# VH-VL binders against Cysteine desulfuration protein SufE (sufE): the designs that were tried, part 20

Target 1, 144 residues: Cysteine desulfuration protein SufE (sufE), of Wigglesworthia glossinidia brevipalpis (q8d2j8)
Amino acid sequence: MNKFIKKINFIKNFSSCENWEEKYLYIIELGNKLSPFPEKFRKNSNLIPGCQNDSWIYLIYENTKKIKFYGDSNSLIVKGLIAIIFILHEDLKLSEILTFDVKPYFNKLSLTNYLTPSRVQGLSSISKFIKKSARCLLIKEKIL
Below, E stands for the ipSAE of ESMFold2; O stands for the ipSAE of OpenDDE; V2 stands for 0.75 times the mean of E and O plus 0.25 times the DockQ between their complexes.

## First folded at step 17 (VH-VL; framework fv_cilgavimab)

Design n1 (from m3 with heavy chain L104F; at its last look DockQ between E and O 0.88; V2 from the best seeds 0.00; counts 0 for: pae E 3.9 > 2)
Fold by OpenDDE, look of step 17:
Structure n1 (fold): chain C 144 residues (1-144), chain A 121 residues (1-121), chain B 112 residues (1-112)
Amino acid sequence: as target 1 above (144 residues)
Amino acid sequence: EVQLVESGGGLVKPGGSLRLSCAASGFRFSYVWMHWVRQAPGKGLEWVGRIRSKYDGGKTDYAAPVKGRFTISRDDSKNTLYLQMNSLKTEDTAVYYCTREYYFSGYFDYWGQGTLVTVSS
Amino acid sequence: DIVMTQSPDSLAVSLGERATINCKSSQSVLYSENNKNYLAWYQQKPGQPPKLLMYWASTRESGVPDRFSGSGSGAEFTLTISSLQAEDVAIYYCQQYYSTPTFGGGTKVEIK
């Protein structure tokens, strides 16, 4: 399981950064806290389309109704961005993930202010992929 | 204090080769995208190319006029950026600047003093 | 590549008077998702490297005097020096970073 700070504390810490450089370093730090990505999950079906860097996401829905998030990227900064997105999705049910909007948080944190359009698109792709994965898990849950 | 210091410029003949270096200090070099920008005598600024951080894929991009002839690389252990220039042309004559991109922004907040490359027969 | 066009090529202004430099991009450098203009301004004095003045079209870099201001959006931008000082004699460049970086041709500002 990912060893992440709580969402509320993340928001406080991120907002306390004095400049974008500090934010950048904090993002990298968060990326380094991602759980190791199992190699068995590193396949094309888990590859996020539309990212500048090869990135993978995999969700595991446990019997306890908890969701485990796995993510990786060839970019350390993208790993950090994935970590942020995971933090934002903490404690959400699968059904809640389908309607969860990360954009208000990105705006609040000014996360997209210093990113290229392509990188911003990458963030959107990550969010969409998570929703798609959650939808698939819900379907499987209903069938079983 | 952020510092960028270019070196390696000089006089070369057309068809020759030259390698420029840029020594960086005062920041986490390995995390930053670096660029080369050149300026012909009495002319404007021209983007030459860039290299991404190793933590962001380490990919390089080049301007059309230098693509296939120039190679950008970096040694993060030495905080040094390189520009290998092959098959030099007279139109490559310029002051070459190394610049730092401000963390994914796309603009350049620090510049070196530049090093002059003169290509002449 | 996005082509950047500056006007005028040169400008002579009296001390204390307003200097206006224009920059036009071949396509919009405004990103709708974050409503940011990917446009920077640089100042280059004789024998010196360029210095960053402005980014995101209108945000002054630290240490830049308030007489410098940037305006515009989309494909048309302006750098204004409200009261030209002797130390402002330089060539000014705009640069877009919406896509692969490209510079304007530069505008030489001199004292009249």
Scores: ipSAE 0.582, ipTM 0.883, lowest interface PAE 1.2, mean pLDDT 94
Fold by ESMFold2, look of step 17:
Structure n1 (fold): chain C 144 residues (1-144), chain A 121 residues (1-121), chain B 112 residues (1-112)
Amino acid sequence: as target 1 above (144 residues)
Amino acid sequence: EVQLVESGGGLVKPGGSLRLSCAASGFRFSYVWMHWVRQAPGKGLEWVGRIRSKYDGGKTDYAAPVKGRFTISRDDSKNTLYLQMNSLKTEDTAVYYCTREYYFSGYFDYWGQGTLVTVSS
Amino acid sequence: DIVMTQSPDSLAVSLGERATINCKSSQSVLYSENNKNYLAWYQQKPGQPPKLLMYWASTRESGVPDRFSGSGSGAEFTLTISSLQAEDVAIYYCQQYYSTPTFGGGTKVEIK
């Protein structure tokens, strides 16, 4: 039930942070705004492969046929990074998610400048998993 | 004002145990990764291990020479980092520093004064 | 583990002259996806703990004088003190944080 920050507000707020410490704390706060992850979807099939921390993502149509993003991690900084990626996908249709590239936003915001190599690769893994999840929803939609 | 103060060093015989403490103040201790780095007398710096923040899963990692013998823990309610050293060897003789990793970055921006551990018959 | 090699082991420099310290890593510490060199420098004065001097290879920590500069990329790095002062007598360590942290052997800087 937590509202996502709109993409425009995220870009403004993140860019206004004076240093990495402020950005780090803001990333953690964004993770805290994610909707609670439903325990029925906390399954191995929803684990992001190759992450050092346990992280889950699940995409589902809501009653309004809007796409709902669920994400969680046993690391609040990783949970915050998941939240950022969700914000960047705001209001995209399934077909748009499949072609959407987050990397230009990472570059514009200098998001990866302070991340270790494994964390940068983790962001790529998150993005790939979202595309996989979107393809699965498309298959279910066509079959039904 | 960031401060890190180690304690618990001393003389111990090979095979013995010792517990080091590091009292932290002046920052949000629970948000940061903490490391132990040691320096044998007249020698260079050697990374010992780390503990991640609770908010990053709390996992520990250790250098090969100490893996299985040393245990890093933290008490966020007391802003204290610990190093439990078991099965000590003469090679473990060093000044032990606690140090703070700058917010998920990997480098160390603050160091304690160090505490000497001497392992000798 | 990434092995860090420093040279020289020790260096004697006259006051006001340039001191140059080299650091080589056994593999690149430049991560191409973010274009960052995961290399830090530390200063350790006699009887004191190490102090952060430089990070990301060339960024000075707050309060570090302008006479300190860092350069290099990939696997080869240099710390330069453009005009040595008496308070710069110390051992200098490079450290990679690309992976499991490792330090160079240190370079002792003394006044001639």
Scores: ipSAE 0.325, ipTM 0.785, lowest interface PAE 3.9, mean pLDDT 88
ESMFold2 (binder alone), look of step 17: mean pLDDT 94; pTM 0.955

Design n2 (from m3 with heavy chain E101Q; at its last look DockQ between E and O 0.86; V2 from the best seeds 0.00; counts 0 for: pae E 4.9 > 2)
Fold by ESMFold2, look of step 17:
Structure n2 (fold): chain C 144 residues (1-144), chain A 121 residues (1-121), chain B 112 residues (1-112)
Amino acid sequence: as target 1 above (144 residues)
Amino acid sequence: EVQLVESGGGLVKPGGSLRLSCAASGFRFSYVWMHWVRQAPGKGLEWVGRIRSKYDGGKTDYAAPVKGRFTISRDDSKNTLYLQMNSLKTEDTAVYYCTRQYYLSGYFDYWGQGTLVTVSS
Amino acid sequence: DIVMTQSPDSLAVSLGERATINCKSSQSVLYSENNKNYLAWYQQKPGQPPKLLMYWASTRESGVPDRFSGSGSGAEFTLTISSLQAEDVAIYYCQQYYSTPTFGGGTKVEIK
């Protein structure tokens, strides 16, 4: 994801929305700010299992050893939810990602309290996929 | 002020077709999922189907009794929801309501006044 | 599909008395991951469309009088009108939104 917004500013901005229409628009806006998903990584192995919409996530080290998050979905609202999860993971080391829990943040934002079971499951699937990707990068770091 | 106004109801013979419209105002129509719910005279509410927003891929879902015969569509430039009903049966006789899904959840926070469809020989 | 069953079909209650409407689902509509009951209640007055009364089983919609309350969890739910008013004459429907929406058969509330 591009460096558009810090976690703290995201929480303040989302909480300051007056109603769910504004929150809905903000979620879509965040998704539209994601870096373009590279087509070479749009593979079945990067599809998130358990999401009703086609969604892709890919994590990679770049030359500076910073973690770059790529995400996309054929649903703009799901793409926005991916973006929120990426914001919550900003500045975490790979080892910290393995134990990080997004649920307390979603509770603070009252987001999951208004989601269908399928969407709550989708968020869980996204989080699990990020942890899986982080474990793979840690293994490669120790080998390489 | 949220407003939903159905139109296009009427009398049709079995096997016929009818197209219902629902004009929406007072909210960002393109952002929300829209549903059709019907109510036969003297009977309860029955879910007919839905259409997701284009931002959620625009997929439609239908109740089993109408699947393959009814088609839900929307025109976001006109803020209008449609129900195309083909191969109508007498059991399709009902008042048809359009209703709005509350954003990311599944309950219906606003309803139209309904339009009557009568299928009779 | 999740089948919703309401009881009674009809209920006659004196003005100022308590009305109790029951709703049962064929499977739990409580989602364990967020501890939410995916159940709503609607009121349909004569000649009018349905109107949202309650969601998440027990949360009143804005503008709904506090004499209306919802309770229950899992597969059994209750709508209570603590002191029936003349304007409460209506048919009441429960609806699950855990999955593909389904409605109960309705409960007609009348003044005795």
Scores: ipSAE 0.253, ipTM 0.775, lowest interface PAE 4.9, mean pLDDT 88
Fold by OpenDDE, look of step 17:
Structure n2 (fold): chain C 144 residues (1-144), chain A 121 residues (1-121), chain B 112 residues (1-112)
Amino acid sequence: as target 1 above (144 residues)
Amino acid sequence: EVQLVESGGGLVKPGGSLRLSCAASGFRFSYVWMHWVRQAPGKGLEWVGRIRSKYDGGKTDYAAPVKGRFTISRDDSKNTLYLQMNSLKTEDTAVYYCTRQYYLSGYFDYWGQGTLVTVSS
Amino acid sequence: DIVMTQSPDSLAVSLGERATINCKSSQSVLYSENNKNYLAWYQQKPGQPPKLLMYWASTRESGVPDRFSGSGSGAEFTLTISSLQAEDVAIYYCQQYYSTPTFGGGTKVEIK
C-alpha cells in the first residue's frame, strides 16, 4: 500500500514550498512513497502513452471496494508526479474517477507553470490512463 | 551564490579531441538540467546539447552539428559537467558556456564565464 | 527546429530614448494548455557571458531594471528598453524553449 499523505495536507505542503528546488525535492520524496511496482504488471498494456519517460500504471480493485494504485517510471521526478496524481485520487470510487478532473489542482499548485509542453502533456496522459483503467475495472466488475 | 566555472579550453588541431569541464556550486547540482552553448568569434549563440538530471532520466540531447562527435556527461558527486569533444573541426572554434536550466522550465538563468576552444591547423 | 529571427541586426539609439528589438519564431511558442510563451531574452555585454533578462516573454528576471520590458505572444515578440542607458550597450538574444532550444541571431544595441 502506498504511504501517501492526505490530499489536503499535500496541497498545504506543496504550496508552502518557497521555491522550485523545494518543490522538486518534495516531488521526489513523494515518488519514493510509491509501493514497489510488481514486475508482472510491467507490460505494454500498462505503459502510459505520450510520456517522455517509460512509465507504467496499474490499478487493482479490491473486494473491499478499495483501489490500489501502482505506478513506476524510469524518471524519479515522473514517479513523484504519478504519486501526486495518486494522492489526488485518494478515496475516490471507481465511478468518481471517470469524471474527476486533476487540472484545477494542477492550476492551484501552479504545477504546470514551469513545465515543458511535453511534460504537461505527460501529466494529462497519466490522468487519462487512470480513467481508462478505472473504466475497464468497472466493466470487469459488471458495475458498468 | 550560484557559480559556474568552465575549464579545459585551448588550441587543438582538426581531428583532435578536447574535454571541457564545468564546476558548479551554490545550488543542488544533481537536481538541474545542464546545457552547453557555444559562440563562435563575433557570432551568435548556438545550443550544443544538454543532459537531464539523474532524477529525470539523465538522458542527453545534441545539436545536429555535434551529434556523434560530442558527449555530455556529469558527475554529481563532484558537481561537475563535462563536454567530451572528438573529431574536432575548425567550425567548432568558439567560446563554450555551461549554463543551468531553471528546473523544468527550459530557460537558462545562470551562465559560466566560458572557455575558448580554438581548432586550427 | 524552431527558427528564431531577430530584427534589426543592429540598432543605434540616443541616450534616454527607446530601443525596440523584435523577435519572430517560425512557429508559435505559446502553449495553449498553460497559456505560457516559452520565450526568453538575454543580454550579453562585451567580454561577458549572456545574462538572463526576461522569461515567459514578459517576466523580468530578478535585478533587471524596470526600463526593460517584454511583450508579444505566439510567434511575435518585442524587447523594449524605455530609456536607453550607457550600461545597456550589448547584444540581445531571444531564445525559445518550447522545444529544443534555439536562439535568435542577436541584435547589437549601441549609443547613437
Scores: ipSAE 0.801, ipTM 0.930, lowest interface PAE 0.7, mean pLDDT 95
ESMFold2 (binder alone), look of step 17: mean pLDDT 94; pTM 0.955

Design n3 (from m3 with heavy chain E101Y; at its last look DockQ between E and O 0.88; V2 from the best seeds 0.00; counts 0 for: pae E 5.9 > 2)
Fold by OpenDDE, look of step 17:
Structure n3 (fold): chain C 144 residues (1-144), chain A 121 residues (1-121), chain B 112 residues (1-112)
Amino acid sequence: as target 1 above (144 residues)
Amino acid sequence: EVQLVESGGGLVKPGGSLRLSCAASGFRFSYVWMHWVRQAPGKGLEWVGRIRSKYDGGKTDYAAPVKGRFTISRDDSKNTLYLQMNSLKTEDTAVYYCTRYYYLSGYFDYWGQGTLVTVSS
Amino acid sequence: DIVMTQSPDSLAVSLGERATINCKSSQSVLYSENNKNYLAWYQQKPGQPPKLLMYWASTRESGVPDRFSGSGSGAEFTLTISSLQAEDVAIYYCQQYYSTPTFGGGTKVEIK
């Protein structure tokens, strides 16, 4: 399981950063807190399309109704961005993930203000991939 | 205090080679994308190329005029950026600046003083 | 590559008067998703490297006097010096970073 700070505390900490440099370093720090990505999940079906760097995401839905998020990237900063997105999705049910919008949080945090258009698109791709994964899990859950 | 100091410039003949260095200090160099920009005497600024952070893929990109001839590299352990210039042409004559790419934004917030490269027969 | 065009090539302005420099991009450098203009301005004095003046088209870099202002959006931008000072004599460059970095040709500002 990812060792992440709670969403509310993340928002406070991120907002307390004095400048973009601090925010940038904090993002990297969050990326380093991602759980190790199991190699068995590193396959094309888990590769995020549209990302500037090769990135992978895999969701596990446990019997306890908990969702485990796994993410990795060849980019440390992208790992951090993945971590942020995971933090934002904390404690959400699979059904809630389908309608969850990360954009208001990105705007609130000014997360997209200092990113290239390509990086911003990458964030959108990550979010879309998570929703797709959640939908697949829901379908499987209904079949079982 | 952020500092960038270029070195290695000089006079070379056409077809020759030269290696420029940029010593960086005052910031976490390994996390930052670095660029080279040149300026021919009495002319404007021209982007030469860039190298990404090792934490962001470490890829390089080059302007069309120098692609295949110039190579950008970095030694993060020494906080140093390099520009290897091969097959130099007279039109490569310029002051070469190393610049810091401001943390994924895309503008250059710090510049070195530059080092002059003169290619002449 | 996005082509940046500056006008005029040179400008002579009296001390205390307004100096206006224009910059045009071959395509928009406004990103709709974040509503940011990926445009910077630089000042270069003789024998010195360029100095960042403005980013995101209109945000002044720290330490830049308030007589400098940036405006515009999309593909047309303007750098204005409201009251030209002697120390403002320099060449000014615009630069887009929406894609691969490209610079304008520069505008030389002199005292009339």
Scores: ipSAE 0.775, ipTM 0.918, lowest interface PAE 0.7, mean pLDDT 95
Fold by ESMFold2, look of step 17:
Structure n3 (fold): chain C 144 residues (1-144), chain A 121 residues (1-121), chain B 112 residues (1-112)
Amino acid sequence: as target 1 above (144 residues)
Amino acid sequence: EVQLVESGGGLVKPGGSLRLSCAASGFRFSYVWMHWVRQAPGKGLEWVGRIRSKYDGGKTDYAAPVKGRFTISRDDSKNTLYLQMNSLKTEDTAVYYCTRYYYLSGYFDYWGQGTLVTVSS
Amino acid sequence: DIVMTQSPDSLAVSLGERATINCKSSQSVLYSENNKNYLAWYQQKPGQPPKLLMYWASTRESGVPDRFSGSGSGAEFTLTISSLQAEDVAIYYCQQYYSTPTFGGGTKVEIK
């Protein structure tokens, strides 16, 4: 994925959709732009608990110490929700991810207002798993 | 314009089988979940089951009275939803509607005209 | 399953007067994380399929006249038709979509 859409442009584009059908299709489109998930990390330790679809997230430092987010799901809708969460975390350091709150952005976009309870729970599980992954990576950095 | 058109209803004896079709147009059928809802003559609405989009894993769910007897499937290349009904009972007599699940939300924004299934004799 | 109960089973209202339909769920359909009520209303005229009127308890579907309004939260909801018109004669159903969909028993609205 060469250029991940900037947070501000995502907010503008999502808000400019005329109806929920356009928002739905845009969410799927965002998921399709995610980098391919490395198969060597498709294992149970990277599986998101509490998400009814099989979904994986893996965080790693890229060559320049920039954080690379990998995510995938057997559901294109959930993959799109993962992509949105990644966009909201753009350019954050590990320490900033630990304290970052996605909820104000969800509220501003009314993202959760039109989701079923199970999808809202899945979205929360994604956010919590990112924090867990960030803690693990920070611990490795601290003791190395 | 969104259209849903059911077909395949008719008269069937108890224990028989019938396959209903729902032809969809005016939207990207492959992206949405589809449901079947039935209404016995003079009675209220009863959810029958659903099938998720292939992009959401394609899983089906059924109401208890029909589980094991009914099978929901879809053909995204033909924009068609199916309901295979086996081991039919007189209590399955109803008008069967196909309906669209509004994307990420759970309400039904479009309904077909319905097709009548009568199980008797 | 969440049981939906409507009242009354039927009502007759004079043309131009207010009609009020109640819907009660066996559990709250308000999800605290997003503060949304997962409640929809449908209109079904004789010989026709159901038609969506309201969702999120109080949001009108596009093309639905302003005389239809929804209110309530949690486990108790109301559909109000201000100034009933002849074309409003129908059976009205509430439906929860908090979990596996279930419908109320319906309320038949007639002109008195």
Scores: ipSAE 0.120, ipTM 0.710, lowest interface PAE 5.9, mean pLDDT 87
ESMFold2 (binder alone), look of step 17: mean pLDDT 92; pTM 0.928

Design n4 (from m3 with heavy chain R28K, light chain K36R; at its last look DockQ between E and O 0.90; V2 from the best seeds 0.00; counts 0 for: pae E 3.4 > 2)
Fold by ESMFold2, look of step 17:
Structure n4 (fold): chain C 144 residues (1-144), chain A 121 residues (1-121), chain B 112 residues (1-112)
Amino acid sequence: as target 1 above (144 residues)
Amino acid sequence: EVQLVESGGGLVKPGGSLRLSCAASGFKFSYVWMHWVRQAPGKGLEWVGRIRSKYDGGKTDYAAPVKGRFTISRDDSKNTLYLQMNSLKTEDTAVYYCTREYYLSGYFDYWGQGTLVTVSS
Amino acid sequence: DIVMTQSPDSLAVSLGERATINCKSSQSVLYSENNRNYLAWYQQKPGQPPKLLMYWASTRESGVPDRFSGSGSGAEFTLTISSLQAEDVAIYYCQQYYSTPTFGGGTKVEIK
């Protein structure tokens, strides 16, 4: 996906931000770069539980080799957080998504150090939902 | 230069209404959560309520003493925060401050000068 | 709601001497997942609005003199002014932002 910056460049750019205000603005910018969310998938089944804002995630094969992540939120901040989590999952296969841990990256970036407890829980909810979505897609693959 | 300027304070009788305004400048108002904090004469600070940014859905939250009587709103096109105060009581007498929450962090980095609301007889 | 209790209610300190203000919360304001204390300190000079001094318990706001320091964790916090200056005469408030914001009752600092 050439819409997203490379994980390495993201980490460099985010780490180079001088303060939380700059990081906050960068999060918003990343959210604005997400691909449009397909309206046919804006369903309750794709709604992330445990987020204070209405947020959706949908995973689909773009081709037999690559998974496309769609995400949206009625909060641009949450949309940006979704974008960061998508960047961290760069080039992962379904089986790898199931075991991937975002927490070491959050620690490296000091991202959670600026967020309220409820926002930190929201990040966990996003991560759990991605794993749920990957499991569902993997099960469908096995059945076919 | 961040500035917050309150207006609309004054004298009102119990049961009356007032609307306070807070004009914001020097920052992207639509990106931040805004709060009202009050201080009764000679007393400490008391949180009144907040409104989230439109980018977080615009939800409001209120302290128990003002729930159902006070309404916080914002107009991002005018960079203005509002506090509608209805059914005012003597205990609502205070200086009312508008204040900015530093980008989802929860603490208040800029405060207005305050506007006095007096509720009496 | 988390109740914030400050002590003392007031104190008088000689110019150039150390002032110590304590703040206690009814619940821990340390969030274990990020190891952050959600505690801020404000200074309010006579006739003025509050001004942010410290956040995350021990981080000084930009432009705050080095004589101000914050310490503590969990439910017990201290603001220290290492060498009191005339311009430090004010009321000092602690505030938690772990959840719905609440303030301490304030500590008035005066020169002896």
Scores: ipSAE 0.385, ipTM 0.802, lowest interface PAE 3.4, mean pLDDT 89
Fold by OpenDDE, look of step 17:
Structure n4 (fold): chain C 144 residues (1-144), chain A 121 residues (1-121), chain B 112 residues (1-112)
Amino acid sequence: as target 1 above (144 residues)
Amino acid sequence: EVQLVESGGGLVKPGGSLRLSCAASGFKFSYVWMHWVRQAPGKGLEWVGRIRSKYDGGKTDYAAPVKGRFTISRDDSKNTLYLQMNSLKTEDTAVYYCTREYYLSGYFDYWGQGTLVTVSS
Amino acid sequence: DIVMTQSPDSLAVSLGERATINCKSSQSVLYSENNRNYLAWYQQKPGQPPKLLMYWASTRESGVPDRFSGSGSGAEFTLTISSLQAEDVAIYYCQQYYSTPTFGGGTKVEIK
């Protein structure tokens, strides 16, 4: 399980950063909080398209209706960005993930102010991939 | 206090090699992208290349004029940036600056004093 | 690569008068997603390295006097010194970082 701070506290902490340097370092710190990515999940079907660095995401839907998020990247900063996105999806149901929009949070946090266009696109790709994964899990849930 | 100090410049003949160093202090060096920028005498600024942080893949990019001849590397344990210059040409004559990119922003907030490289027969 | 063009090449201005430096990019350096211009200005005094003056086209770096201002968007940018001081004699460079970094040719500012 990821050792993440609660969403509300993350928003407070991130917003309290005085400058982008502090935000950047905090992102790196969050990346280090990602649970180890199981090697068995490191396959092309879990590779996020459109990222500058190879990145993987895998979702596990447990019988308890809880979702476990696994993510990894060759870039620690991207790992941090993945961590942020995971934090934002905290306690959401699969059905809620399909309609959840991360963009308002990115704007609120000013997360994209210092990122290159390619990095911003990467964030969008991560979000889309999570939605796709959630959709697949819902389909499987309905069949079973 | 952020400091960047270049060294290793000097006089070399065409076809020769030279290795520049940039000693960094006052910040978490391993977290930042570093760049080399050069300035020929009486001319403008020219981007030479960059090296990413190890936390962001550690890849390098080079300007077309130096690609294949120059190599950028870093030793994070020593807070040092390097520029290995091979097959030097007269047009490589310049003051070489190391500069810090402000945490993936793309602009350069700190510069060293530069070190002069003169390529002449 | 994005080509940066500065004008004029040199500018002589009387003390206390306005100095205006222009910078054009071969393509827009405005990113629509965050509405930010990936453009910086640098000042280089004789015998010194460049110094960051402005980033995101119009944000002053810490310690930069208020008489310096940046404006423009897309592919047209301007650095203005509202009241030129003696210590402002320098060469000024624009730089885009929308893609692989490129610099303008520089503008030499002198006292008339």
Scores: ipSAE 0.834, ipTM 0.932, lowest interface PAE 0.6, mean pLDDT 95
ESMFold2 (binder alone), look of step 17: mean pLDDT 94; pTM 0.956

